Miniprotein binders against Probable L-asparaginase (ansA). Designs and how they scored, part 33

Target 1, 322 residues: Probable L-asparaginase (ansA), of Deinococcus radiodurans (q9rrx9)
Amino acid sequence: MPASLPRLALIHTGGTIASRPSPDGRGLTPQTPPALPGLEGVQVSEHQPFNLPSPHVTPAHMQQLAHLIEQLAGGHDAVVVTHGTDTLEETAFFLHLCLPAGLPVVLTGSMRHAEEVSWDGPGNLLDAAQVALCPQTAGRGPLVVFGGDIFDARTVTKVHTSAVDAFGGYPGPIGRIDRTAAGPQVHYFARPEPRPTFRPVTLERRVEILYAYAGWQGEGYAGALERADGLVIAALGTGNLPPELLPLIAATDKPVVLATRTHAGPILPVYGYAGGGATLVEAGAIPASFLNAHKARLLLLVLLNLGASREDIRRVFTQGVF
Below, E stands for the ipSAE of ESMFold2; O stands for the ipSAE of OpenDDE; V2 stands for 0.75 times the mean of E and O plus 0.25 times the DockQ between their complexes.

## First folded at step 16 (miniprotein)

Design L8 (from K7 with A26M R47Y K71E; at its last look DockQ between E and O 0.67; V2 from the best seeds 0.00; counts 0 for: pae E 2.6 > 1.5, pTM E .710 < .8)
Fold by OpenDDE base, look of step 16:
Structure L8 (fold): chain B 322 residues (1-322), chain A 80 residues (1-80)
Amino acid sequence: as target 1 above (322 residues)
Amino acid sequence: SKVTITFKVDSPEEARKILWEIIFLMWKYGAEVQFYIRNGKVVFWIYVNDPEEAERIAEEIKKLAEELGLEVTVEVREKE
């Protein structure tokens, strides 16, 4: 029997990769999604659940995308998602939290639009498809492919606002795709750690982020705590805050996750001065390990919507697999 | 192999407590686990590469559920 053709689901969500100058002259807007460059011997299905600039993407849209991927899983060997770059890492991380690792899911986008010189969309899209269909990709969970680099959803972050190599993070890519005369070559340097995945039914719970800065005295904290079911603070260095935050964190029973505004490295609760990480954790703050604030927010959001207690949340964050 | 475990408990609070205990237990084994909670029912999908390991995990979870006085359905299926 002729070997059945690999089956790829291509899901378009909008972003720069689909953007063109608006007819009304207001600038770039998502329009027609890009075509997949010629991939021989692959059956492709196309889907477009929404067409949004990535700043308009919400956790509800991410959940919709996760459900669509689950629906497509039985009839496809791999999934590629085109997405705007601004929140791509958040969508990727949400999928990392909610989807089992078995089905290859690769997210990509572009930093240039179709009318620019050296449009990066087709190259990224082809790379993403070839990575997704590579047998070695199976079981690695959701990935981001950009500029030939393969990133895990856990660690990837947007590191430049305008460069074509806009994605990076610590420790960096886990693989690379290159094209030669012999065809695509995919190489991996690492595998993800085993992790639980979560399936929240609703996303009604609210999580807000506060950003620490020199001289911050807790402005905005009271209002955020009143509105939200949990908080993430992008703290200084290894998880330090001004002293004014210590009593505020101590006074609440809501989960307060301590992340860092620093580009790389973990929360380390070692400092014992007022507002130092050790004092904050003693007061009940939950260290986010290596997760940045917006990824920590997504994890907290998912856990809260599953009815997790503050202690359950603490246990999840401190396992170190996120 | 895929292990599907369904728990029925009397309260969402108990369901939550049992859910997290199972999740953390499975995490120690390095098993991939997916779960949801709805209407006092907790459903787990545990993905294990070794069928024999899957059966062992299923029995351990069943035993834990029995000790907690929970009604559980345990199904072990090979991943098609």
Scores: ipSAE 0.382, ipTM 0.779, lowest interface PAE 1.7, mean pLDDT 90
Fold by ESMFold2, look of step 16:
Structure L8 (fold): chain B 322 residues (1-322), chain A 80 residues (1-80)
Amino acid sequence: as target 1 above (322 residues)
Amino acid sequence: SKVTITFKVDSPEEARKILWEIIFLMWKYGAEVQFYIRNGKVVFWIYVNDPEEAERIAEEIKKLAEELGLEVTVEVREKE
């Protein structure tokens, strides 16, 4: 009827939301994308660039997805992406880094599959579509919608392996969609912020993650450093490491980024003992700001592929330029 | 407002340096920036709500280009 009906691109990538038990008893596999519950007055186009469980998704797939979204931007008002939940937050953050903020892009998935009673796919998908088409969503960049919560791609993380309410982050969601008799209501708690869009041509560089633990003496560090163009360490607390790591970090000119193995919070390089965060930063380590290790890895990967110097990388992380 | 900035560069190293100089300058202004590198040129698209801020950004970028000895074209367009 109206010449200007909203145009939604629905991009399916796989995950539990597309999965069902295999007939041969081998478990869940991605098979068919979910149907979008009734959404009247919207022109929907459907796309399926790949159909993968999220542990099979790579940064190359994320870049492929970013390119598809850019191709669709001229013909659509919003994009919804269905995605498996194990790496959904990484894809969301990659898209946050590599897509301009103007076109709404909302990612979602499900914790249950279509053959389960009370499966969460239809609700999450409808919520994602309605958030994506909400005028206030424009300019916010990629978002994750799950269980009625709206999450910033920089902070969202999966916090439970099996609960339907599996996504969180600190300090929490940036908005909410609620359903009322009068229809859906979308409310945001934060304003959008301008940021650069990073456009690497290739993703050939390698970034590895090491995980700190009590009694770690640097096992695996030398091999990881040899293989990688940069490292991320999921460090203890506010960015502290066992003392054996200090000379190892001091000895390399490759970027070594300190994230935290804790659930949330920024790296705060305030401790002066051997391996304390202040000593690590003085030795050349780069604090990851508030990013967790796997998001810090994606940012470092993007920056390395853009030819950023070690000092440029430090400035991006420490000033939060993302 | 949209500020379009084009630098003519003669090496990939020079292109990368200008890239990061502009990114950090735009962060200082709180401006959204997009960029492309192609055929010896680096093109930036910078989005600013306030037209007066857009003109100030354009002026600062012209000064930066002069200090670096780079050939630059700067265009400020209104939104729409």
Scores: ipSAE 0.428, ipTM 0.791, lowest interface PAE 2.6, mean pLDDT 89
ESMFold2 (binder alone), look of step 16: mean pLDDT 74; pTM 0.667

## First folded at step 17 (miniprotein)

Design HG1 (from G5, 13 letters changed; at its last look DockQ between E and O 0.81; V2 from the best seeds 0.00; counts 0 for: pae O 5.6 > 1.5)
Fold by ESMFold2, look of step 17:
Structure HG1 (fold): chain B 322 residues (1-322), chain A 80 residues (1-80)
Amino acid sequence: as target 1 above (322 residues)
Amino acid sequence: SDETLRQLIWEAIFLIWQALELLDKGDPQTAIKMLQEALDTAQDAISEAEELGNPELIEYAKWLVDLAQELLEEARQRLE
């Protein structure tokens, strides 16, 4: 008997791609999800678990989205998620950590809204759908597609506030989608890699982020540590801090993860001065590998909700179990 | 105890991760050994969680069992 058509689940969550100027003149608000431009031979179902600007999205919303995707797995070949761009990379990484195997999942959004002459929503949405349905996408986990680039969820980040080409990260895209006279062409530069197996049931633990700067003496550290089950510090360079932080980090048994405020590159704990990364790791800090602070926060949140000890957490981050 | 349950869960997680890396490197025979150990460890975690009455970790331990079984099937197919 003839094969059924491919089945694509299109999940809308809000963002600029769903936004228009509000009737009351107060600015852009999420209103109506975008229409998928013509995609022949594909059965599309549409879903909208929430309709939010991405600054309103929380890890609880990300978990709600993961549950919906799990429900859709038996009836669909692929999933596309539309999402606001400010936190899209966090949702993508959360799904990367927590989504069970089975479905290609591609996230996208837009930098412009439907009333702008430079409206990028339809192109991004069609690209995402074509990538999600591409056989070579299998086994790669959640991806972000934006401006024809295909990004790994672990490294993708928004690198510009307003440019249409707003997404990047280091080392960069893992693939491209381009359109030719023969149709869309998807090319990957990397083979699939192993993915994590985490699935927290609750997200009740608390992880806070602190941001280092020249002359920081630990303002806010004690209060954050008291409220939180673990901390992430966006540190300087390869993972260095002002000297006042060293004794503070040494004094706690709670996990303190060092990410960098630098736009790219891994934590490399090689400096031996007071507050240098080597001294911080000796005092118990955990290097975040190549994860930025907000992705390190999501990973730490997931691990704490699974009852990880500080040594389990160190092992995950340092052995790259993500 | 809660500490025993935590240790079983995390042992299973790391065994599964190591097996995934071995499958990626083309060593399904070693991966099978690790996945069998992960399966046994996750089954012990289910028993411990049920005695403690922790339904959240029961759900997670059962999910780890299902994952280990799926990966075992895949790894055995690669040897054939």
Scores: ipSAE 0.654, ipTM 0.878, lowest interface PAE 1.3, mean pLDDT 90
Fold by OpenDDE base, look of step 17:
Structure HG1 (fold): chain B 322 residues (1-322), chain A 80 residues (1-80)
Amino acid sequence: as target 1 above (322 residues)
Amino acid sequence: SDETLRQLIWEAIFLIWQALELLDKGDPQTAIKMLQEALDTAQDAISEAEELGNPELIEYAKWLVDLAQELLEEARQRLE
């Protein structure tokens, strides 16, 4: 039987890659998504569950996207998602938590719009499709492809607001795609890791983020703790806070996750002064390890909606196998 | 109880998690034991969730059963 053509699902969600000047003069808005360039011998199905600027994307939209991907899985060999760049890393991480690793899923977008001279959309889209269809991509779960770099959903972050190479993170990309005269070449520098899949049915639980700064005395903490089921704090350095936060964290039974406002590196609870990471962890705070605050929020959100206890949450964050 | 149900769910998750690690390490035989325990635990969770009338956790526990079964089949194939 002739080998069946590879089947790719292309899911458009909006973002800069679909954005054009609005006819009303209000600026750039998501409109018609780009066509997939230069992919011969592939059957492509196109989907558009929503058309949003990425700042309008919510965890509920991420869940809808996860469900759509699951529905498409039986009829497709790979999935590409186009997304706005501002929250792309959050959507990718949510999908990483909620989708099985077996189906190739690649998220991409653009830092330039279609009317700019150096529109990066078509190149990123082609790269994403070729990565998704590469046999070596299977088992890696959701990935982000940008500027030829392949990123892990756990570690990728937007590191620049306007540059075409806007995505990075520590330790960096786990692979690369390059186009040669012989065709696309995909190389990986890491192996797939076993992980559980979390499948929350609802996302009713609430998680808020607080951002630490010099002289912070806990402003906004009480209100956040009252409204939310859990809290993430983007702490100073390795997970340190002003001393005023120590008694506040000690007084709650709700999960409080310590992440860092620092661009790279883990939470290390080593400091023993009041508000130091060691004292906060002793008081019951949960270190986020290498997860940034907004990804830690998504993990906490998922776990809370699965009915996880504070101890279960601590275990998941500590083991780091997600 | 809600606490019992939660415990069963998380026990099943962690058993599956450990089994996946064992499969990756090339120990399908031990993985099979853990997956069987996960399957049994998830089935207990279904029963408890049904008694409590929690449809969301019933569906999740059913998904854990399906996952454990799929992984059991994979693990068994690796022994053949």
Scores: ipSAE 0.022, ipTM 0.344, lowest interface PAE 5.6, mean pLDDT 90
ESMFold2 (binder alone), look of step 17: mean pLDDT 87; pTM 0.840

Design HG2 (from G5, 16 letters changed; at its last look DockQ between E and O 0.91; V2 from the best seeds 0.00; counts 0 for: pae O 7.8 > 1.5)
Fold by OpenDDE base, look of step 17:
Structure HG2 (fold): chain B 322 residues (1-322), chain A 80 residues (1-80)
Amino acid sequence: as target 1 above (322 residues)
Amino acid sequence: SDETLRRLIWEAIFLIWQAMELLDKGDPSTAIQLLKEALDVAKEALQEASELGNPELIDFAKWLIDLAEELLQEARKRLE
């Protein structure tokens, strides 16, 4: 039987990659997505569940996207998602939590729009498709491809607001795609890791993020705690806070996750002064490990919607396997 | 009770998690034991969810059962 052509699902969600000047003069808005360039011998199906600037993407949209991907999985060998860059890392991480690892899913976007001289959209889209269809990509779960770099959904973050190489994070990319005279070459520097899949049915639980700063005395904490089912604090350094936060964290039974406002590095609860990470953890705060605040929020959101107790949440975050 | 159901669900999740780690470490024999336990716990969760009339947790429990069975098959193949 003739070897069946590889089947790729291309899902467009909006973002800069689809953005053009609006006819009404309001600036750049998501419009018609670009065509997939230079991919011969592949059957491509195109989908557009929504067309949003990435700041308008919500966890509910991420869940809809997850469901669509699951629906397409039986009829496709790989999935590419085009997305706006501002929240791309959050969508990728949500999909990482909620989709099985076996399905190749690659998220990409662009930092330039189609009318710019150095439009990065077509190159990123082609890279993403070739990565997704690469046999070595299977079992890695959702990945982000940008500028030829392949990123883990857990660690990737937007590190620049305007540069074409806007994505990074610690420890960095886990692979690379390069185009040679012989064709595309994909190399991985890491192996797939076993992970659970979380399948929240609803996303009714609420998680808010607070951002720590010098002289913060807990402003906004009480209101956030009243409204939300859990909190993430983007703390100072390795997870330290002003001393005023210690009694506030000690007084709640709701999960409070300590992340860091620092760009890279884990939470390390080693400091014993009031508001130091060790005292906060003793008071019941949950270290986010290596997750940044917005990804920690998504994990907490998923776990809460699965009915996890504070102790279950602590266990998941501390084990670091997700 | 809701508390019992929640406990069972998370117990099943963590058992599956541990089994997956063991499979990755090349210990399918121990993984099989944990997966069997996970399957039993998940079935108990399904029963409890059904009694409580929680459709969301019914579906989730069914998914855990399917996952445990799939992993169990994979683990057995690795011993052959």
Scores: ipSAE 0.016, ipTM 0.290, lowest interface PAE 7.8, mean pLDDT 90
Fold by ESMFold2, look of step 17:
Structure HG2 (fold): chain B 322 residues (1-322), chain A 80 residues (1-80)
Amino acid sequence: as target 1 above (322 residues)
Amino acid sequence: SDETLRRLIWEAIFLIWQAMELLDKGDPSTAIQLLKEALDVAKEALQEASELGNPELIDFAKWLIDLAEELLQEARKRLE
C-alpha cells in the first residue's frame, strides 16, 4: 500500500526568526511567522499559540505549548517549534520534563532576522524539520537544533549574545545534521536515555534564584526564602558559597538547590571549609547535578507543583531523574 | 491523607523510572515486574486522590496509569 506522507506540526512562538524592524523605527518586534523552506513530500500544519520575544515567555507559556503539542501528537509524526533564543533552552527543558518521549519535538530560532544579508532562519528551520522527521530522533524527547548541531534539552544553553553559532552545551551537542550530495544526514553521538515525564497541572509554586558573588553575605536570602517554596543558588565553582551562607542554609526548612554560576560542569561537593560544597550538602543543600541555575529552577518548580517532599527532590536531582 | 497520596504518586514515578532504565539495559522481564507494581501503586494513588477530592492529582494519577500501561505493552513486545 502507498505510504502516507509525513505530517509535521510547525508551531511558531515568536523571536528574532519571526521579527522585522518595526515600521516606527523602535527596533525589532515579533510580527510574522517565518516561512518553512521547501520540504517536499511533507504535510505541514501551522500553529501560533503566542507570538512573543523570548524574554516575555513564562513557564505558563511553556505549559500552554506542552498542552498544544500533546493535542497534536495523534495527528502528526513530528513537531518543530520556533522560539526566541534568550529563553529557548528553558522552554526546551520544560518540554523535556513534561512531554512523553514518543513524539519528536525540535526547537530552533535564529540570531539574525529576515532582512539581514545572511540570516540563519531558513537553514535552522529546515534543519529542525529534517531532524524532527528522522527516524533516529524518535524517543529522544525535545531537542534543540541550531547551526547544524543537535542539542540535548538538559544541557543546551546560549553561550554567546550575538554569534550565529550562539548555542553550546555541557559537554556539547549530541548529534549533527549535515548536507551531502545524497541529501541531509543526521548523526547522533549518544543513544536515547530513559527519562521521567512529569505532568504538573498548576504552576503556582514559586522558585527564586540567588546569584553568588565575592563578598556576598546573604543579602536577599531571607526575603527570597519567605516569598518562595524553594531556592536555587547559582553558586561559585563546583558549588561553594561564602561562609555566611552556611548557617542560613542550615536553618532553612525549604529545598535549596545548588547550581553553579560557572559556564559549565557539575556540582562537586568536595570542599570542607565553611561554605564549601561538602558543608552545604551536609547542612541540607541539594546539588543540581549538571543543570545550570535556570534549568534547576524549572525542575524544582515542576517537582514542587507535584507535591514532592524535600527527600523526593533530593533523589531526583542526585540520581539524575530528569 | 495528602501525605499518603503524595508518597504513592512519587513511588509510582520512581518505579516507572527504574523500569525505563531496565528496558534501556535490556532487561524487559524485570521491567515488567516493576511496571506491574507501578500500575498497582498508581491505581491506589488514583483511589486516594478521588477520596480526598484533589482534581490535580486525580489527573496525574490517571496519567501515570496510562504511562505504566503503555510501557508494559512496550516491555512485553521486547520480551517476544
Scores: ipSAE 0.552, ipTM 0.835, lowest interface PAE 1.8, mean pLDDT 89
ESMFold2 (binder alone), look of step 17: mean pLDDT 89; pTM 0.869

Design HG3 (from G5, 13 letters changed; at its last look DockQ between E and O 0.03; V2 from the best seeds 0.00; counts 0 for: pae O 8.1 > 1.5, placed apart)
Fold by ESMFold2, look of step 17:
Parts: structure tokens; C-alpha cells; sequence
Structure HG3 (fold): chain B 322 residues (1-322), chain A 80 residues (1-80)
């Protein structure tokens, strides 16, 4: 008897992979989804919930995407999402938090557009599809595939504005896909991991990010705190702030999460001077562990919309369970 | 090697996640065993990162030691 063909859902959301120079000469705009070349023996369905440059993508769009993926799960073996690269890592992390790990979901995009001679769109898209359909991918949750590297959604980040190999993050990719004479070969460096799934009903809560710098005295803090249900601060080094922030953090019951503005390394609350990380955690600040500021913001947003207490939020961040 | 370092870091994180699952399900004795292994693995990652001269991954591995230590303390308290 004939076996059913694998079923792949291809979801387009926009980005450079869908972009061409605008007819009005004002630059690149999303226009036409990319075609998936030459994938033999796979049934492909195509979906386009929105068509946006990634700076226009919001958490509401990410939740819309998560709902679509859940609707498609019963009829598909894998999902590929095309997405602009500026916020791709945020969408990937949101999906990581909010989707169960069973259905493979792979996000990708491109740094070049279709009119460039060696544009990276077709390669990234084909790689993403083949990774998504690989049996070893099951149970890993949403992944980012870019330039032959396979990245975990929690750590992947865009590290270059224009290079074709624009994605990185610590500790690095969790796998790769290589093309050999025998066809594509997918290799993973890590085992699948169990993790919780978070299911917020709404995303109405507000989380704002503040950026620390030399000489910052807390400018903008009071206004951000008034508008927001929680804050993330991109702090200095291992999680240190100027001393003026210490009493401000001590004075609120709202969660204040410390990420680092440093491109690598976790929060380590070891310094005991006024504004040192140990003093900030003592005052109630929550270390973001290894998450960068905008991923910490998404986790905090999800937890606030689930009604988590400040102590529950601290437990999730501190124990690294996400 | 760099691949060895990455494997040590991911293995330590994997053991921490498994121990969390075991604590949530009420099995602190098995969680203790996994957390002890996570600590050993993360300490090996520190040594490997120092040999490679990678200060960022040294700090990351130290953070894993901190998490595993805190969970180990919690697991031992639950066993009491």
C-alpha cells in the first residue's frame, strides 16, 4: 500500500525574503512570498497570516501565528515560517514559550533579496524545510535555521546588520544541515529537552525595556514604571546599575528584570557596592539568567498575562525553566 | 575543543531541566542525582572554556553551577 506523503505547512509573514525594491524608489518592501524550490515527495500548503517587515511585527502577531500553527498541527507533519530578520528571534522565542514541542516548527528568512546574484532565500528556505521534516527534529520545539546552522530559540540572536551569516548567540548553534552527494544531512549537537508550555489568553499587559549607560541617574524610569506592569533593564556587565537605581527598584512591587547590555554572558549578581548586582537582587530585582533584554521582556510579558506573582516570575527566571 | 565545550554546556542545562521536572513530579531523590551530575558537568565546562580562553562561556558555565546548586539545595530540603 502507498504511504501518505509528508505534509509541510509553509507560513509566510514577510521580510527581506519576500521583498523587492519598491516601485516608488523608497527602498525594499515586502511584496511576494518566496517559492520553495524542488522539494520532492512533500505536500506543501501555503499560508500568509500577514505580510510585514519584521520591525512591524508585534507580540499580538506572534500569538496569531501560534494559533495558526496549532490549527495546522492536526493536518501537518512540520511547519516552516518565513520571517524578517530584525525580530525573527523574538517570534521564535515567543513560539518556543507558547507552543508544545511535538510539531516541528522552523523559522528562517534572508539577508539578501531576490534581485541579488547570490541571494540566500532559496537555500535558507530549503534547509528549513528539510530540517523541519527530519525525524531527529521532533520534540525540540521551534528552531531557527539560517546559513546552514540550526539554532535554539532561547539563545539565537542577530549579531550582524548585513552579513549573510547574521545569526549567532551563546552557546552557539545546536546543529547544522550539510548538503552532501547523498543529499541533505542534519546533525544535532544536543538532545531534545522537555520544557513548560505557557498559554496566555491575552497579551494586554505592558512590559517596557530601559537601557543602562554610564551616568544614567534613572531618567525615564518613573514614567516607564507608571505605564508598565513590569520592566526589563539592560544592565551593565553582569547585572550592575548606577547607585541611583537601587532605591527605585526597592520601592516597587512590580517585577524588574535585569538582563545585560553585554552581548554575551549571564547575569551574575556578585557585586556588593550600591547598585551592584547582589544589592539589586536583595532589593527585589530578578536576574534574567542568559536571556537578552528583548527575550526577557517576552517571557515577563507571558508570565504577567498568566497572572504570575513576582515570586513565581523570579522562580521561572532564576531556575532557567523556559 | 569548542564542540566539547558546547556539549558540556548543553548537557548541564539538560540535566537541570530534567531535575526540575523530577522535583515538580515529587521525586527529589532522582533530582539530587541529576543535579550532582549537572554540577560536575558545568564545572568541566568552566575548565574547558578556560583552556580555550573563552571568558563569556566561563561566565555562562558559572551561572549553570549557581542554578544547579540552588535546585540541589531545594531538592535536599524536600527529601528531609
Amino acid sequence: as target 1 above (322 residues)
Amino acid sequence: SDETLRQLIWEALFLIYRAWELLDKGDPQTAISMLQEALDTARQAIDEAEELGNPELIEYAKWLVQIASELLEEARKRLE
Scores: ipSAE 0.041, ipTM 0.482, lowest interface PAE 7.1, mean pLDDT 86
Fold by OpenDDE base, look of step 17:
Structure HG3 (fold): chain B 322 residues (1-322), chain A 80 residues (1-80)
Amino acid sequence: as target 1 above (322 residues)
Amino acid sequence: SDETLRQLIWEALFLIYRAWELLDKGDPQTAISMLQEALDTARQAIDEAEELGNPELIEYAKWLVQIASELLEEARKRLE
């Protein structure tokens, strides 16, 4: 029997890849998504659960997207999601947390719109589709494909505001796709890892982020703790803060996660001065490991909505298995 | 297999979460059944993780057992 044609679900969410000048002249807005360029022998279904600029995407939209992907999984071999680049890494990470690892999901977008001479949308979309349908992609969970690079959802971050190669992060891409005369070639430099899946029903719990800076004395901290169920602090270097934050962190029973404002590297609670990472952890702060602040926020959000205690949250972050 | 392990962890976690919701809704009896299944599933995950030599997932599965056990005790107290 002829092998059934591969089935790809293409989900459009908006972003620059779908953006055109608005009829009212106010600038670029998400409109009609691009067509998938020539995948001969692939059956494609198209979906558009919402059409949003990525700054308008919320965790609730991410959850809606996760549910849609799960619904499509039984009838498709792979899923590609087009997304705006500004929050693409957050959506990818949320899907990483909330979808089964076996689902082949690839997120992509573009840094150029369709009216520009060097529109990167079609190329990224084709790369994403070919990666998603590649047998070696199975079991890796949600991935980000941009400029031919394949990124882990846990580590990928937007590193440039305007360049076509806007995505990076430490340690960098875990794979590459290149198109040759012989066809597409996908190479991976890492193996899939076993991990749990989280399934919060609601996302009613609130997590806020504070950003540390020189001379910060805890401004905004009290208000954030009053409103939120948990807090992430984008701390200095390996997780250090001004000394004024130490007693504030010690005084709360809510989870306070220490991430870093530094572009790359883990939280390392080694410094013993007041506000140093070691003193903050002793005071009850939770190190975010290698997650940046906005991804740490999403993990904390998911765990809180699962009813996790502060100790449970500390365990998940410390073990680093998600 | 690693896929089996991941599935077991997912199932155990899901059962725990659903049981929590049932407890909050005032249905401890149904929660008890789900938590017992979660415990069994999480224990199976420990065994599988040990066979695969994955210490991180062993600890995670042990954590699931702990959570399920604590919730099970709470659920039982609510029926007394």
Scores: ipSAE 0.014, ipTM 0.263, lowest interface PAE 8.1, mean pLDDT 89
ESMFold2 (binder alone), look of step 17: mean pLDDT 87; pTM 0.845

